Miniprotein binders against f4hyd7r31to219. Designs and how they scored, part 5

Target 1, 189 residues: f4hyd7r31to219
Amino acid sequence: DKIRLSAKRDAKEDEGEELPTELNTINSAGGFLVVSPDKLSVKYTNTNLHGHDVGVVQANKPAPIKCLTYYFEIFVKDSGIKGQIAIGFTKESFKMRRQPGWEVNSCGYHGDDGYLYRGQGKGEPFGPKFTKDDAVGGGINYASQEFFFTKNGTIVGKIPKDIRGHLFPTVAVHSQNEEVLVNFGKKKF
Key: E = the ipSAE of ESMFold2; O = the ipSAE of OpenDDE; V2 = 0.75 times the mean of E and O plus 0.25 times the DockQ between their complexes.

## First folded at step 3 (miniprotein)

Design c10
Fold by ESMFold2-Fast, scan of step 3:
Structure c10 (fold): chain B 189 residues (1-189), chain A 80 residues (1-80)
Amino acid sequence: as target 1 above (189 residues)
Amino acid sequence: SPAEEARRALDEARRYLEEAERLAEQGDYQRVIMLTFEAIMRAFEALEIAEETGDRELAAEAMRIIYEAFRLMERAYRES
């Protein structure tokens, strides 16, 4: 019977969420950043050094919501000229022209000042600065409804998660030679 | 005491993670998901107490367990 076969095929559909695995090169900021062939690192390269062009890139999938907690990490390979690296979460429709946390419905922890940006157009003191050779993480605790950030395995702070809907892991680089490696949970040696 | 409670939760988290690692070697990814979930819950209990009491070393250890458990849980979902 046709109905039984269709129901059997539908029952075999994956009802789970796809996890972030790599950076989204299609939805990236454009020509002033380069994503590696494995899509797990990003480097700022720009011929117009006026300081206004931010390189922003999102993960290829949103953070899963059918789990208690989500976490991803960056390793700062090179802090470049200014050390203006940021990690955080943004909506899919995020304007790819500013660091995470600057505009509404985004949240970001910034390396050059150690400040947290919560979509208010300004940062607030939060944690330590981070630079070359630091491992920095961003997470969502769905049970407590909090964003949290880490530096070298230590939580630097937690804040209420006041943004609804799907959120994409996001990384930004903003000065020449800034380069980060991204870890979405696979062990890489 | 809160410190003893946090240490017990952290020790339980570590045991769950160690068991999950062994089961991952056997390809039992359903159990790996369950055990990494338990490890994360216990580690967050330890972390919350460590943050309230200012125990930076315990907080760092809890976060390390959380991170390793998430790595393993993501692998288990991909392999299942």
Scores: ipSAE 0.000, ipTM 0.168, lowest interface PAE 16.6, mean pLDDT 73

Design c11
Fold by ESMFold2-Fast, scan of step 3:
Structure c11 (fold): chain B 189 residues (1-189), chain A 80 residues (1-80)
Amino acid sequence: as target 1 above (189 residues)
Amino acid sequence: SPAEEARRALDEARRYLEEAERLAEQGDYQRVIELTWEAIRRAWEALEIAEETGDRELAAEAYRIIDEAYRLMERAYRES
């Protein structure tokens, strides 16, 4: 799995597509997170501790589609009170109010339960939970039309990619003190 | 009415943002972060009402306040 992941990481986009490089603070409003000045870290900020107040942010560009695979990674710097961190993909029109995978046209791997959410308002058992100091990845294999997710360099699972069109790398934080660093490929995975 | 509620939320968001801009000039970046967060929260409440009622102009105003607040918040983090 690690060898396969390394090969997918080295996939190159077609010339003319712009790659995700940072988090989009303008189009990914949600009100319950702050993004660092370098736009590569996100932290949940809400002293009221509401269970349904999700901080969601998208990358500044969609995943490229003119390549064999796309992959990005998060590092969980702090899992906060509940560890409700999620990684995944959403369409441009995604409402920034729920974790990726909860609503239609989104997909997400969630840290607190290890479940996969496929846009059906519920999760299903998928992989291990993830927490502080874990590196967790989300990817698209365009040849096989699959989403895949990783934990610490190992593929934990794959599912059919049933969402068409441009998809944005997406990260969510959902409890006090959750903090995530995002790697879009400038650093080695 | 929902429209009046959304309008009042936007007015409050704008006031938070204006106060945050003043505090940024004074170098009080911790308070800038707090007030820009409050501006985003209030503008987001107005945005949800605007989307439910189909008020495109009010939604656009809410997005503009959210954009301005995030830019100011980023500047505050950089300077702090």
Scores: ipSAE 0.005, ipTM 0.172, lowest interface PAE 13.4, mean pLDDT 77

Design c12
Fold by ESMFold2-Fast, scan of step 3:
Structure c12 (fold): chain B 189 residues (1-189), chain A 80 residues (1-80)
Amino acid sequence: as target 1 above (189 residues)
Amino acid sequence: SPAEEARRALDEARRYLEEAERLAEQGDYQRVIELTYEAIERAYEALEIAEETGDRELAAEAWRIIREAWRLMARAYRES
């Protein structure tokens, strides 16, 4: 059954833990995408290649680890030609041309198949496909040691968090005109 | 050797990036996009080898080139 999730990131003011606020254009592994001036949206812009390059971008800070739960969301503004949008978590050293979940120590929920990828280059059935006008979230429950994903406010699945260390919120676009807006919690989820 | 392959790929990546920077000064943004793509491809090849061999210094150098090339490519798309 459906579980409604209204999430807000925990504040860690006393501990000085910095929170993700925007996308990182400098530290992103980055294929062919453009990040907006406010650093809260990405669009795939590769017109010269044959559709094999992945555009990937990380948040400017890792998900905080001194909290009960972390959550961020994307809104699919345009699903482009193929709808190959992905959301998830990666290490800082993530390889530029891979969607989250293809490499060991990464995890991603993919819109075109609804599959979950956990570091083996192949996906497993997980949740529904997602497309234009969907709000899709990725989260970490540190108390239970689980990754979880949402679609339009409903948890679609949970898996064990078997990746250690700092993890960066990550989004990927892979076909012409794919565009997503990112919400790190400044706007209500 | 893997180390020789990685250093060759990294050296090629640097050359592509340096040429792209020069072309950006000339406003040839289409060629900048092409050359930064090549720089990223070569740096990625070096990074793969660095990760397999545990060469953290080479991995850091490859990541620096990827970040610089990405930044320049984004600029070229904005200007073109």
Scores: ipSAE 0.000, ipTM 0.154, lowest interface PAE 14.6, mean pLDDT 72

Design c2
Fold by ESMFold2-Fast, scan of step 3:
Structure c2 (fold): chain B 189 residues (1-189), chain A 80 residues (1-80)
Amino acid sequence: as target 1 above (189 residues)
Amino acid sequence: SPAEEARRALDEARRYLEEAERLAEQGDYQRVIYLTREAIWRALEALEIAEETGDRELAAEAYRIIDEALRLMERAYRES
């Protein structure tokens, strides 16, 4: 159930696609999250807690398409008050302040319920909940045309990839003190 | 215009919320959860525009709708 993606993805870098390396700070200016100076961690910092203020940030580049498999990972440093952390993929035009999976052409695995969300507000049972100290991953298998998600190195589920075009690795935080570190592959998975 | 787009989004959010309130009275909590999420989604669209344009009144209206929808959604989860 363990996956090994670093060697395949690193080999495909030489084919000329730019890879995601950091979080996109331009699209993160919503006031509900802070991106670290190294652009690899996110913390929910909003003092006006309405419970609906989603902090969402995309990677600086889309997942490459000229490869067999793409994968990225988050580490949950702090699950905050509600543990409403989400990981997934969205289009460039994705509206900020929505968790991945809430609107069409997006997909997200959510930590508080373990559910998968695929372009509608209703999620479906999928995998385990995830919380502090968990490493959670999102991937695309282009050969099989599937999204997949992992928890602590084990695949928790796979679904058909019915979204075409470029997709951006996306992370969301949604309650006080949630903090996530992102690994785009500079460190081994 | 951005303001007109935000107003349309708020109007749609309000309609979703009113429908959700009606269905909550009937005990249809699964549809309430769906409709309140739709209301929040549309209100967040308006809020994004309001914040980018500095429209404090539209932002306040959007937050009011979101707060109402969240209260109803929490009730629906408790009852479902």
Scores: ipSAE 0.000, ipTM 0.199, lowest interface PAE 14.7, mean pLDDT 76

Design c3
Fold by ESMFold2-Fast, scan of step 3:
Structure c3 (fold): chain B 189 residues (1-189), chain A 80 residues (1-80)
Amino acid sequence: as target 1 above (189 residues)
Amino acid sequence: SPAEEARRALDEARRYLEEAERLAEQGDYQRVIFLTLEAIWRAIEALEIAEETGDRELAAEAYRIILEAFRLMERAYRES
């Protein structure tokens, strides 16, 4: 009954549950985004801007389930032209080039409207908008079976977690110069 | 030294947890959640160093802080 809270895997733990530590460059959307060499930053870059080109990237591992809660954060380094940044959770089979929450089996909090999206193609009023210099978090409370989201250290809202199976921390950017730094727990929140 | 770094992280985690407990008594559950997350991450730093150096006592203390912080966070979510 070890609680796996660290981004590092404890080599002495027998369960073998691996934690998210970085962004998954292999499953990232094509040429619309650049992931930094340390795999902890993502920036939207697209010289042929089309309205449907969303940059989506998942963490390299799913959120652990051997804990009471899981949490990760992004820091909005640049909100770009439109501020269409999203944070949330998706299953491994999530279709790339869609913001978290648009498809069934995904959930996302969106910066441009402050709305929550949970597989309906429509957002619901949820929390404040977020922009440059905001720290925004996404979490899972396994005890209550809820997703929750934070902005600058305060909870903005929580909803029932009605998605089963492994869920991957997910970040999306959708306009020129949008850039976020991702913290999976190696840095203080 | 690693031992000094671990002690500093553990002490900071304890301070965050104590402040979170104070705010919980005041009903400020949003700040409680923030502070318990801070406490957990500082305690994890201490735990990693303790495990690397084989300091079982420090590791046990870090784990206790993590568990207390999660229990307080769970309470904060239920009451918020």
Scores: ipSAE 0.000, ipTM 0.104, lowest interface PAE 21.6, mean pLDDT 71

Design c4 (at its last look DockQ between E and O 0.49; V2 from the best seeds 0.47)
Fold by OpenDDE base, look of step 4:
Structure c4 (fold): chain B 189 residues (1-189), chain A 80 residues (1-80)
Amino acid sequence: as target 1 above (189 residues)
Amino acid sequence: SPAEEARRALDEARRYLEEAERLAEQGDYQRVIELTYEAIERALEALEIAEETGDEELALEAWRIIREAYRLMERAYRES
């Protein structure tokens, strides 16, 4: 509740900065995932054949900087075969077909292990696993310079924001039938 | 040059931050918020160029300004 309320207060549209509103279908890894027509859900439709067959998608806009706190959520509609769903932040130049946090200048909280990834080979115990019917959030506290993640409205952890520049809300799916809904603030959290 | 652009952006960011600090002492929190946003935007521009050019000193300085601007912004929002 408090986090969801603060995120709404701080993300004022007031200063002409374009907010994330939908998934970017243009740069999404075509062939592994399907984005819904409303661009607010993503599903992994293929068989995972390789560890790099990641269905990753970014928001259409970076997280706003003209605020104290940014926050977005996913809802896990289907955990698929493996529940290898990730939420995080990546740069515009982020390589498609990677989980957020597998590459330098990205971070991700992963549902299958509950680990935080902050670059290649860097996974650490962080929070609980998440699966079907979980709501999972990712946020930036600019005042403290931290990333934070949530599960079902509770903060599960925080890390220093060591990534510089504009960051895109990022979601990944990796196994067959994984499906998530994204909330960029249009719905009440 | 990109390096000269980054330095100009950083100098602008510093000036915005210094003016924001002065206005915070005067209790003009609305203008503090505005100037801290400008400082952050200019410092981010400097930071992006510094990362592209590999100027780690400039990148660290830009990042210092960004952190100070957000702390001052938080103060302004709390005291307004």
Scores: ipSAE 0.402, ipTM 0.774, lowest interface PAE 1.1, mean pLDDT 88
Fold by ESMFold2-Fast, scan of step 3:
Structure c4 (fold): chain B 189 residues (1-189), chain A 80 residues (1-80)
Amino acid sequence: as target 1 above (189 residues)
Amino acid sequence: SPAEEARRALDEARRYLEEAERLAEQGDYQRVIELTYEAIERALEALEIAEETGDEELALEAWRIIREAYRLMERAYRES
């Protein structure tokens, strides 16, 4: 099953390329975002109602380029108050203050509306909403030059990969108590 | 200069891709995969510099090489 394909297998043939293994804590901003000690989960804990801060975190390494496909997954442990969870890809220069897909050089699938965001400051209808207990994936098919997204093991959509260069797996949480576990391929998808 | 670095990287990427295409005709798919890795890496280096400097013509050429290299890589994995 290609849905369970791991770029890690392909990338193992290139000894020089490092793979995403955990969330990047160096660029963790604000008191509203907490990354777990194993760096594989993130929770939104901000109770300050004056701000609308987004908690955004990238993987520690970009998606590998010396492979045909790349895939990673999140598990929605808690959808919080608004269910504004997003998964996708961003360039290193992405400002970590918006969900993936709002700014140029980013792409994100959003749980609260099921919409796809392509860096145009707006979303477009794409797939189903996702919420607590859903497993949601983001992938790159380099041969076809497509992003793809999955929900509970099924591809929900594919779109042209219109962002060039290195891309980082990215996750966002935006309302109280949203909590996501991330799987970069060490655990079976 | 950045412009010279980008042109050098693009030229190297072109050479890797051309050699990979030649080796694919000979059925040396393991070498094709290795050379497409090199072509993609060098073309991405050229692309990043070209985008930063606003050289869209060079950026489009680098992107063309990247896409062709991935298609050739897919063929090589399929035939291996």
Scores: ipSAE 0.483, ipTM 0.805, lowest interface PAE 1.9, mean pLDDT 82
Fold by ESMFold2, look of step 6:
Structure c4 (fold): chain B 189 residues (1-189), chain A 80 residues (1-80)
Amino acid sequence: as target 1 above (189 residues)
Amino acid sequence: SPAEEARRALDEARRYLEEAERLAEQGDYQRVIELTYEAIERALEALEIAEETGDEELALEAWRIIREAYRLMERAYRES
């Protein structure tokens, strides 16, 4: 036919779409969090004197678009003093130091209230709270254009995806000793 | 210009999608999936430029292609 795929884009593994593999430490919310050497865990530190500043970090790459679904998980190793851990998706330019979902072009499922935040200035009831020893997942269903979230392997809710561009898997820690491990798919879910 | 780049990307996305639709009639679902990947990539490029430049008409055109491409991709995976 007339259409010709580039040689690189015909290759399955080298289709020009790099996958999230680790947390991005280059522009992380410094001073409020520590990312592990393997870049797969993050902890909110108590050495920062700025109250309520969020330790937010994005994955190193946006969620892939050449697929029907994308999914990643966090494991809550320590819910800290307030349990304000969040999982979600954000645009590349998202304001660091804010919870995912507090600003436009982001969404977040928050552990302390179980609410979904979608950049509308308010949270909405959504799913259960989550805390220490919970595995919590976030995903995109491209066929239905929805975000979906899980707790311990069970879907807890879906919401229309109203953000159309590339989105980064995002995690946040927000009170003393909050700590999460992140699984971008290297380990079986 | 950004507008020319966006229109070019959109036209390419449309061509990929149309060819994918024809191949689906032939049952070549591996190629359908590959072409929907390309359609989505090119349409998303157009959409991002359109949003940066405030071209809502072009953004809506790109979004329609993206949704149709994912619908076709889903059918191709099911029929594979």
Scores: ipSAE 0.656, ipTM 0.873, lowest interface PAE 1.0, mean pLDDT 85
ESMFold2, look of step 4: ipSAE 0.545; ipTM 0.817
ESMFold2 (binder alone), look of step 4: mean pLDDT 87; pTM 0.863
ESMFold2 (binder alone), look of step 6: mean pLDDT 88; pTM 0.880
OpenDDE base, look of step 6: ipSAE 0.259; ipTM 0.681

Design c5
Fold by ESMFold2-Fast, scan of step 3:
Structure c5 (fold): chain B 189 residues (1-189), chain A 80 residues (1-80)
Amino acid sequence: as target 1 above (189 residues)
Amino acid sequence: SPAEEARRALDEARRYLEEAERLAEQGDYQRVIELTLEAIERAYEALEIAEETGDRELAYEARRIIWEALRLMERAYRES
């Protein structure tokens, strides 16, 4: 609740900063996922011959840095076969074949285990698993210098934000039929 | 059984990763990419079963193999 209210206040475009509004199809072209025509949902592709290939997509703009808090949300429409959906933040240079949190300068909350990944390739216990019909959020509190994550409007955990510079909201799908809807603040949180 | 299936998948993932490491020493980065992708696929199969059956040790081993394979694949892309 409180997190959504804070995010709404900060959703106004800050002077000189553009906000994320949709998924970046250029970085997701070819292979492991399909982005919807409105660029607000993603589904793992069934034409991928390699089940290990991760479908990753970034927002079209980085999270704004001239605000108190940034927040975005996904809705899990379908958890697919493995439920390996991830939400988080990555640098612009992130390789689009890897889940957020597997590489340095990335952070991701993963649905299949509820673990947090911070660029070490290994997860740590963090929050609950998430699955079909869950709303899961990722945020940055710039005042406290923390990443935080939510499940169905409740904060599940916070960690120090140890990645500097511009960070892109990022979502990942990794098994047949996984599908998520993304909300960058144009819908009620 | 699921436990036997998971252990077979994990063992196969280890073999792919070991072969990929050997080929990386030889500079055959195209094959390294191919074999690390195979290792990751088999390790995810093991991980799925381990999580369904609550086998924490097997899940840990599978994630470790996935991480090592991803690191080696990144190196192969840089060097190729």
Scores: ipSAE 0.000, ipTM 0.100, lowest interface PAE 19.3, mean pLDDT 72

Design c6
Fold by ESMFold2-Fast, scan of step 3:
Structure c6 (fold): chain B 189 residues (1-189), chain A 80 residues (1-80)
Amino acid sequence: as target 1 above (189 residues)
Amino acid sequence: SPAEEARRALDEARRYLEEAERLAEQGDYQRVIELTLEAIWRAREALYIAEETGDRELAEEALRIIDEAYRLMARAYRES
């Protein structure tokens, strides 16, 4: 099935939560990604790549909890040499050197294998691979207590949300020339 | 030691950032982008060591350098 989201859940109008609007350059992994001036795109840049050199960036605010569903999306502008792009959610305490889902307190859908990572240092078969020109989404259904992920407007899978507390939308790039645009709902999905 | 390696990386990051600030005043924005990326990379090395050793002061200093480097990089992109 296809998802439908309302961009009208402005936290200021709801007298509560501020919504994610841009990427957090202060709490991003430095040296391996470049964030655009509008803070809505990232590109992997590192000539001395090692296996540990993941570029990770969180949104500037956690996903709101005073709603039924939260969702954000990336557009893969360039999949680089390996297509090791990941989308997901992490807690504030997440170490910013791993793709989302690699360590505890995180969950991520990875493009190169299509696997889901639940914070156990390993992935599980989940959905299709994703690459250049794909729109990929990550969401939280608070009613059912599930994370869900989408590819080009279709839900590819759901898993139990076993992480408590504030969760930050998170994007990772891990090979030369990987570049993604991030949409937090200001542009229609 | 890890602490000495982290301090050297942090000091090198500061030097890259200082040179990038000088080049920004001269309008050499391509070099600014290159040097701010180097500063971030060195500061991140210090940050990882600080996280492994529980050195909150060093981690905070590394994050401050990363923040300042990104702000300077953003300026370089805006200025062309």
Scores: ipSAE 0.000, ipTM 0.140, lowest interface PAE 16.3, mean pLDDT 73

Design c7
Fold by ESMFold2-Fast, scan of step 3:
Structure c7 (fold): chain B 189 residues (1-189), chain A 80 residues (1-80)
Amino acid sequence: as target 1 above (189 residues)
Amino acid sequence: SPAEEARRALDEARRYLEEAERLAEQGDYQRVIELTYEAIRRAWEALLIAEETGDEELAAEAYRIIDEALRLMARAYRES
């Protein structure tokens, strides 16, 4: 199974399925994160200083299903005070203010522990921790029905895709000054 | 000590969650949302210390509180 890091999706992209292109600013949580004007960067900025409120943002469109593989990537510009950055997939009904993987029907790879969260509230050992200057990816292999994650261009782990239906690329930041850049494929991976 | 700090945070998380459960019975869903976030925040503080110190039992307790708080918060959002 070879991942296509230079492609947004593998097949029939002209058949009317809209692709994720930017972050959904409507879903930016009040006070917990700021999305850049180009909608491709998110920074944790909590004006209330409560310290642990989660900032979550979804892509503007779900991952396409009429393809063999979907992939998107983040670049960790700043890991903040705790490095609690997460990347993953959630359903449209996901309530913002939860990290990917905390809720049923979500999946997230977390930077501070390297664990995978699959809607059980508990993480399971999965891959390496990730931090400042790492490029981390999340993908779906529809042929094998697996989620997969990457760190700096290398697959670090795969798990069964046990969530059905449309899934949105999702990013979370959870401590002061955490900042990530998101790449939905307009720039080469 | 880290253990005492984690214990205190977890105890505070339980108190927030219990108060949120009481307010849910009264239909005060805005306050339920606020208190469940406080419960999650405190439980998260305990979880980070537990993971750093290797206290798997305390980490499991923190995640139980987070899970219950998230369920209650989801209910509050649906009702509000």
Scores: ipSAE 0.000, ipTM 0.128, lowest interface PAE 16.3, mean pLDDT 71

